# Ledger of designs, part 7: VHH binders against StAR-related lipid transfer protein 6 (STARD6)

Target 1, 220 residues: StAR-related lipid transfer protein 6 (STARD6), of Homo sapiens (Human) (p59095)
Amino acid sequence: MDFKAIAQQTAQEVLGYNRDTSGWKVVKTSKKITVSSKASRKFHGNLYRVEGIIPESPAKLSDFLYQTGDRITWDKSLQVYNMVHRIDSDTFICHTITQSFAVGSISPRDFIDLVYIKRYEGNMNIISSKSVDFPEYPPSSNYIRGYNHPCGFVCSPMEENPAYSKLVMFVQTEMRGKLSPSIIEKTMPSNLVNFILNAKDGIKAHRTPSRRGFHHNSHS

## First folded at step 22 (VHH)

Design gg1 (from ee6 with S52T)
Fold by ESMFold2, last read:
Structure gg1 (fold): chain B 220 residues (1-220), chain A 123 residues (1-123)
Amino acid sequence: as target 1 above (220 residues)
Amino acid sequence: QVQLVESGGGMVQPGGSLRLSCAASGFTFSSYAMSWVRRAPGKGPEWVSTITWSGGHTSYADSVKGRFTISRDNAKNTLYLQMNSLKPEDTALYYCAKDQVYRTWSGTSFQYWGQGTQVTVSS
């Protein structure tokens, strides 16, 4: 399988979602975060668009969202987030396991996702992903294997204050298993608002960090 | 606590070879992907190579492809990097890493687990 070609195609699909202004229905607005949705063209379910302002530069925000080291410390939706293979400097495969949701109505899922980061003109950074098959991580009886259709983050400068970012997130998750679509539709908007709030809190912990110190040690 | 100890560096002429080792402790080594990262003088960290938990898949930066070979011995909790046809631009402090992905566009730092091992390629 040509993972780099898949990654590049997925980035084009996310770019297309970001440029498409038609058919979006606002389904929640909370704490300056707007969640919109429309029917997915990939599966029976929704494509979600989540928009908010993060008081960090696009470069810092995209680095924070792309790196794996602190993900589970701030992302309360996850039990596990592991890089399982790196394709190149901009492309990796991760294995994630979610917490349960909706008061236990949605049991944990796992995902094997291809992740790709690319910078575009105007200091716009896109992190795009979709689920892939990876032979060393087949589905197991421990978790229901979910599937993420093309999704990701668009980090761009806020026009009035370029030190701040406009963050747009696209989510297109097929949870699989025996679930009513209505349970997903009732719970997803709030979960998406909470993701953005938790990311905002997490990057705030990095804003004026103590020196990590390791890269300034003399080498010899 | 995760500990990674790199070794096997040294001075070598262009075209020479070295084999680096990384001894791992404080975690279940066989459950994780592992990488080599290098830091040249005055430069930030550069990803070199990654190997999956089983060793079933490997990948390399374009600058080292065809010259370097990553491998692992899960029974000995050890990661290796065979470096052949070495060039002066391979001169760097080499580190191993446990499944870390990073980006430095904003100047964010890479977290190093060990002290690294110096490779110097000089005529």
Scores: ipSAE 0.632, ipTM 0.849, lowest interface PAE 1.7, mean pLDDT 88
Fold by ESMFold2, fold request of step 23:
Structure gg1 (fold): chain B 220 residues (1-220), chain A 123 residues (1-123)
Amino acid sequence: as target 1 above (220 residues)
Amino acid sequence: QVQLVESGGGMVQPGGSLRLSCAASGFTFSSYAMSWVRRAPGKGPEWVSTITWSGGHTSYADSVKGRFTISRDNAKNTLYLQMNSLKPEDTALYYCAKDQVYRTWSGTSFQYWGQGTQVTVSS
């Protein structure tokens, strides 16, 4: 299996979602974060788009979202986030295990996802992902193996302040197992708002100002 | 808790070879992918190579393909890097890393850094 070809195709699909303005229905707006959805073309379920402003540059934001080392410290939806293979400098495969959600109604799932980052003109960075089969990590009896259809992050400069980012996230998750579709529709919008809020808090916590920085930032 | 101890560096002339080792403790070594990362003088960290938990898949940065070989011995909790046809640009402090992805764009570092082992290629 040619993982690099899959990664490149997935990036094109996410770029296409970002350019597509038709058919989106706003399903939640909270704390200046907008969640929209439409029916997925990949499975019986929804494609979600969530948008917010992050007060960090696109380079810092995309690096923060791409790195694996502290993902579970800020992403409160996950128990586990491990890189299991690196294809090249821009492409890796990860294993994730989710927390339970909806007060236990949605038991943890695990995913094996191909992740790819690419920088585009205009300082736009896209991290795209899709579930793949990876024989060294077969489904475990401990978790339901879910499937992420093409999804990811688009990090662009905010027009009024290019030091800030507009973050657009696409989510297209097939949870599998025996679940009512209505429980997913009821819970997903709030979970997506919380993801953006937790990312904002996480990227802020990685700032370590120097002593000189404190003196130079004083007004007098 | 996680400890990684690198060794096997030294001074060599261009075209020479070295074999690096990384002794791992404090975690189940055989459950994780492992990587080599290097830091040249005045530069940020650069990914070199990665190996899956079983050794079934390996990958290399373009700058080292065909010259370096990553391997592991899960019974000894040890990661290796065979470095052949060494060039002056391979001069760096070499670290091993547990399952971490890193980019130079923002200065994000690998978790569980050891002291590293110095490789110096000069004639």
Scores: ipSAE 0.618, ipTM 0.840, lowest interface PAE 1.7, mean pLDDT 87

Design gg6 (from ee6 with T104V S109T)
Fold by ESMFold2, fold request of step 23:
Structure gg6 (fold): chain B 220 residues (1-220), chain A 123 residues (1-123)
Amino acid sequence: as target 1 above (220 residues)
Amino acid sequence: QVQLVESGGGMVQPGGSLRLSCAASGFTFSSYAMSWVRRAPGKGPEWVSTISWSGGHTSYADSVKGRFTISRDNAKNTLYLQMNSLKPEDTALYYCAKDQVYRVWSGTTFQYWGQGTQVTVSS
């Protein structure tokens, strides 16, 4: 399978979502974070757009979102986030396992996702992803294998303060299994607000050295 | 929890060979992809090679393809890097990493890096 070609196509689709300003319906606004949705053209379900401000540069934000080392410490939606194969410096495959959602009504799913990072003009950085098959991680009976349609993060300078970032996230997740769409519609907006808040808190922790984890003091 | 100890570095002439080892403990080694990363003098980290948990998939940076071979022995919890046809440009501290991915466009590193093992290629 040509993972690099798939990654490049997925980035173009996310770029297209970011350029498309039509048809979005606001479904939640909380703590200066806006969640919008519209019908997906990929599956029976929604494409979500989540927007918020992160007080860090776009380069630092995209580095933070792309690196895997501390993902589950700040992303409270995940039990597991492992890189399972690296295609090149900009492209890898990950295996994720989610927490349960909706007070246990949505059992954990696992995903095998191709992840790709690209810099665009205007200091806009896009991390795009899409589920793929990877032979070493076939579906198992332990988890329902979900499917992420083209999705990702767009990190760009905030207009009023270019040292800060506007973060836009696109989410297009097919949860699979026997699941009512209304449970997803009721749960997803709050989960997406929390994701942005948790990312903001997580990147803030990188300003202060951790005794176990990230720090600026390196001999590079 | 995770402990990775690199060894096998040294000084070698251009065209020479070295074999690096990484002893792993504190996690189930056979469940994870592993990588080699290097830091040349005055430079940030550069990804070198990655191997899947089973060894069934490997990948290499363009700068080392055809010269370096990554391998693993899951029974010994050990990762290896066979480095052939070494060049002065390969001079660096070499680190192993458990399922680590990074990008440093901001000039800020978010990753912890241990001591590594020094490879020096000079005549």
Scores: ipSAE 0.600, ipTM 0.836, lowest interface PAE 1.8, mean pLDDT 87
Fold by OpenDDE, look of step 22:
Structure gg6 (fold): chain B 220 residues (1-220), chain A 123 residues (1-123)
Amino acid sequence: as target 1 above (220 residues)
Amino acid sequence: QVQLVESGGGMVQPGGSLRLSCAASGFTFSSYAMSWVRRAPGKGPEWVSTISWSGGHTSYADSVKGRFTISRDNAKNTLYLQMNSLKPEDTALYYCAKDQVYRVWSGTTFQYWGQGTQVTVSS
């Protein structure tokens, strides 16, 4: 499997989503975060568009969202987030396990996703993600394997202040299992808002360079 | 506590070979992808290579592709890097790194790495 090609294609698709301004229905607005949705072309479900402003530059924001090391410390929706393989400096495969959602009505899901960061002109960065088949991580009976169609984060500078970013998140996830579409539709917008809020909190906490991922193992 | 101890570095002439080793402890080694990262003087960390937990997949930076080989022995909790056809630009401190990775202000870093082993390629 050509993971690089897949990654590039996925980024292009996310870029396409970002450029498509038609057909979005606002489904939730909370704490200056807007969640919109439209029917996905990839599966029988919704493509969600989530918009918010993050008080950080696009470069720093994208790096924050791309990194794996401390993802579980700020993303409260996850119980596991591990890089399972790196393809190149901008591309890796991640194993993700979610928490339960909707007061336990949605059991944890696990995902194997190809993650890719691409930098564009104008200081726009896209972190794209798509589920891939990775033989070393087959589905387990412990978790329902979900599937992410092309998803991603688009980080763009705010014109008024380059220290701030517009964050647009695209999500189209097949949760799979025996779930009613209604439950997913009811719970997803709130989850997406919470993700943005968690990201805001997370990036604030990680502003101090000294706390970031430089851990020298002390040899006892 | 996660411990990574690199060894095998040294001084070699251009075109020479070295084999680095990393002894891992404090975690289930066989459950994690492992990587080599290097830092040259005055430069940021550079990703070199990654190997999946089973060893079934390997990846390399373009700068070392065809010259370096990453491998692992899960029974021994040891990561290896065979370096052939070494070049002066390969001179760096080489780190063994666990699978957790960051991008720090356009630089790549890993959450856990050892003290490193020095590789010097010089005539």
Scores: ipSAE 0.808, ipTM 0.899, lowest interface PAE 0.5, mean pLDDT 91
Fold by ESMFold2, fold request of step 23:
Structure gg6 (fold): chain B 220 residues (1-220), chain A 123 residues (1-123)
Amino acid sequence: as target 1 above (220 residues)
Amino acid sequence: QVQLVESGGGMVQPGGSLRLSCAASGFTFSSYAMSWVRRAPGKGPEWVSTISWSGGHTSYADSVKGRFTISRDNAKNTLYLQMNSLKPEDTALYYCAKDQVYRVWSGTTFQYWGQGTQVTVSS
């Protein structure tokens, strides 16, 4: 399997979503964060777009979102986030296990995703992802194996203040299992707002002085 | 807590070979991908190679492909890097890393768990 080719195609699909202004329905606005959705062309379900402002440059924001070492400390939707293989400096495969959601109504899912980061003109950085088969991590009885269709993060300078970033996140998750679509539609917008809020808190903590835990040492 | 101890560095002539080792403790070694990262004089961190948890997949930076071989022994909690046909450009402090992805676009440095092992290639 040519993971690099898959990664590059996925990035093109996310770039396409970012350029597409048609058919989006706003489904939640809260705390200056906007969640929009439209029907997915990949599965029976929705493609979500969530947008917010992060008080950090696009380069630092994309580094923060791409790094695996701190992900679980700020992304409260996850219980596990492990790199299971690296393809090159810009491309890796991760294993993700979600928390339960909807007051336990949605049990944890796991995902095996190919992740790719690329810089574009205009200081725009895209982190794109898609589920892939990775034979060393077959589905297990412990979790329902979900599937992420092309998704990711677009980090761009905020025009009025380029020291800040406009963060746009695309989510296209097939949860699988026996879930009512209405439960997903009811819970996803709030979870996506919370993701942006948690990323804001996480990058703020990364920027300010704090201990990194006892197994880390800085060499800068 | 996670502990990684690198060893096996030294001074070699161009074209020579070295074998680096990384002793791991404080986590279930066989559950994680492992990487080698290097820091050359005057440069930031550079990814060298990664091996999947079982050893079934390996990957290498273009600059080392065909010369370096990453391997692991999950029974001994040890990661290896066999370095052949060494070049002066391979001179660096080599670090072992547990399932950590790093990339420096903001000028910040990668955090390390061990002290690294120095490889110096010169005539």
Scores: ipSAE 0.283, ipTM 0.677, lowest interface PAE 4.1, mean pLDDT 85
Fold by ESMFold2, look of step 22:
Structure gg6 (fold): chain B 220 residues (1-220), chain A 123 residues (1-123)
Amino acid sequence: as target 1 above (220 residues)
Amino acid sequence: QVQLVESGGGMVQPGGSLRLSCAASGFTFSSYAMSWVRRAPGKGPEWVSTISWSGGHTSYADSVKGRFTISRDNAKNTLYLQMNSLKPEDTALYYCAKDQVYRVWSGTTFQYWGQGTQVTVSS
C-alpha cells in the first residue's frame, strides 16, 4: 500500500471540503463555535464542519494538533493516542481509542489512521487523516474498529489578527457497530463544540515556560 | 518511570561506521514504535528513523537512506542504529524516542527523552 499517495489524496479531499461553501446546514452554534453538517458521500452518515477561533498562530496551532505527546491530556474524547509507525517527517499512522459517549450508549471505538500535514500558500496548514489497514494492528475483540473517512484540520490566519488562527475541522466518522443514526446526530454537534473548547484550553496550558531538553511522555 | 539511555557515540572519520544503542526501561518496550532523532549544532531536531513495535516496518529520512539501519531486540529492550558511510553532516546529538511524532517549524522547543549520545564525524 502506498501510504504517501493515500495521504496526499486525503489532503486534497479535505482542501476540497474547505473550499465548498454549499449545502452546509448549521446544526449548532455555541460560544462562537459553529457546527455544520451535510450528508456524507462516503457512507450513510454526515460530514461535519466545525469552525472556531484559536488565540494562537497557525504554525503553533498546527504543530500542537500534529504532535502526539500531549494529545490525551487535552482531548477529552480519547483514552489512547499513539503513533504506531512513521512514514516520513510529515506522515504517520496512529492508533486511537475513544472514550464512551452519550452516557455509555456509544461504547469505545479504536481507529488506525494515516495522518498527514501539509503547508499551503497564505500560511494555511492542513492536517488530514483517513483510516487505513495496518497489518500489525488488526481489529481486536476489545474495541469496535471504527473508520474515519477523509477528515482533518485547516489552520489559517485571521485576517484581522494573523497571530490568531481560524480553525476549521472536518469530521466524517463511521462508528460501525449497532447504533441508531439518531444517537450520533443528537450527540455529535456538542461533542465537536467541546473538542474546540478543549483544544483552546490545551494550547493555553501548553504555553508553560520552556524546559531543559528532557521530557517524559506516557499514554494511559 | 520511562528511561531511555543512548550510547555508542564517538568521533569517527568520514566514511566510518558506528552502532548506537538505546536501553529502554519502565515500560513494555515491545509494545511501542521507536524512533531515532538527531540535533545538529545550531539546528532544530531532525527525525532520522522509525521502527514499528515488532520490527515489521522501518522508515528513514531521505538524508540517511541506504546508510543507516534501524533495528530492535525486544528480548533485550534495546533499540539500535547502525550508521555506515558517515558524513560530516551526520554530526549531531542522537536521541531515541518512544512513539512520538516530532515536528518543529513554529519555533516550539523539541522534547527529548534522555541526554542523547554524541556522534562527531571529522578528520
Scores: ipSAE 0.497, ipTM 0.799, lowest interface PAE 2.2, mean pLDDT 87
Fold by OpenDDE, fold request of step 23:
Structure gg6 (fold): chain B 220 residues (1-220), chain A 123 residues (1-123)
Amino acid sequence: as target 1 above (220 residues)
Amino acid sequence: QVQLVESGGGMVQPGGSLRLSCAASGFTFSSYAMSWVRRAPGKGPEWVSTISWSGGHTSYADSVKGRFTISRDNAKNTLYLQMNSLKPEDTALYYCAKDQVYRVWSGTTFQYWGQGTQVTVSS
């Protein structure tokens, strides 16, 4: 499997989503975060667009979202986030396991995702993600294997202040299992809002270099 | 506590070979992908190679592709890096890294618990 090609294609699809302003319906607005949705073309479900402002530069925000080591410390939706293989400096495969959702009515899901970061002109960065088949991590009886269609984060500078970022998140997740679409539609918007809030809190906490690992102090 | 102890470094002439080893302890070694990273003088950390938990998949940086080979022995909790056709540009401190990736503002960093092993390629 050509993971590099898949990664590049996925990033392009996310870019396309970001440029498409048609057909979105606002489904939730909370704490200056807007969740919109439209029917997915990839599966029988929704593509979600989540928009918020993060008080950090696009470069730092994208680095924060891309890193694997601290993801579980701030993303409360996950119990596991591990890299299973690195393809190159900007591409890796990860294994994720979610918490239970909707007061336990939705059991944990696991995913095998190809993650890729791409930098664009104008200080825009995209972190794309798509589920892939990785033979070394077959589905387990312990968790229902979900599937992420092309999804990702778009980090762009705010025009008024480049120290702030517009964050646009695209989510296109097939949860699989015996779930009613109604339950997913009811719970997903709140979960997406919470993710952005968690990211905001997380990035603030990470401004202080934790002694974890090799920190390159660029003494300019 | 997770421990990674690198060894096998040294001084070699251009075109020479070295084999690095990393002894892992404090975690289930066979459950994690492992990587080699290096830091040259005055430069940030550079990813070199990664091997999946089973050894079924390997990846290499373009700068070392065809010259370096990553391998592992899960029974011995040991990671290896065979380095052939060494170049002066390969001079660096080499670290063994676990499956976590960090980007800390100025570059990519990796989670490791060793002191590294010095590789010097000089005529």
Scores: ipSAE 0.854, ipTM 0.924, lowest interface PAE 0.5, mean pLDDT 91

Design gg6 (from ee6 with T104V S109T)
Fold by OpenDDE, fold request of step 23:
Structure gg6 (fold): chain B 220 residues (1-220), chain A 123 residues (1-123)
Amino acid sequence: as target 1 above (220 residues)
Amino acid sequence: QVQLVESGGGMVQPGGSLRLSCAASGFTFSSYAMSWVRRAPGKGPEWVSTISWSGGHTSYADSVKGRFTISRDNAKNTLYLQMNSLKPEDTALYYCAKDQVYRVWSGTTFQYWGQGTQVTVSS
């Protein structure tokens, strides 16, 4: 499987979503975050568009969202976020396991996703994600394997202040299992808002590169 | 506590070969992808290679493709990097790194890496 090609294609699709301003229905507005949705063309479900402003530059924001090591410290929706293989400097495969949702009514899901970061002109960065088959991580009985169609983060500078970013998130997820579409539709917008809020809080906390990441095992 | 201990570095002439080793402890080595990263003087960390937990998948930076080979022995909790046809531009501190990716200000870093082993390629 040509993961590089898949990554590039996925980024292009996310770019396309970002340019498409038609057919979106606002489903939730909270704390200056707007969640819109439209019918997905990839599966029987919704494509969500989430918009918010992050008080950080696009470059820093994209780096923050791209990294794996600290993801679970700020993203409360996840219990696991691990790179399982690196393809190149900008592309890796990730194993993600969600928390339970809706007071335990939604069991955790796991995903195997190809993640790719691409820099565009104008200081716009896209982090794309799509589920892929990775034989070394087959589905297990421990989790319901979900599927992410092309998803991603678009980080763009605010016109008024380049130190701030417009964050647009696209989510196109098959949760699979016995979960009713109605429950997903009902709960997803709030979860998406919470993600943005968590990101805002997380990036503030990470502004100070805590020396924590360079655990120089000095014990040699 | 995660421990990574790199070894096998040294000084070689251009065209020479080295084999690096990384002894891992403090975690289930066989459950994680492992990477080699290097840092040249005055430069940020550069990803070199990654191998999946089983060894079934490997990836290489373009700069080392065809010259370097990453491998692992899960029974020994050891990661290897065979470096052939070494070039002066390969001069760097080489680090073994666990599967987590960090990006700080457009630079790639890793959560866990050892003290590194120095590789110097010089005439």
Scores: ipSAE 0.880, ipTM 0.941, lowest interface PAE 0.4, mean pLDDT 92

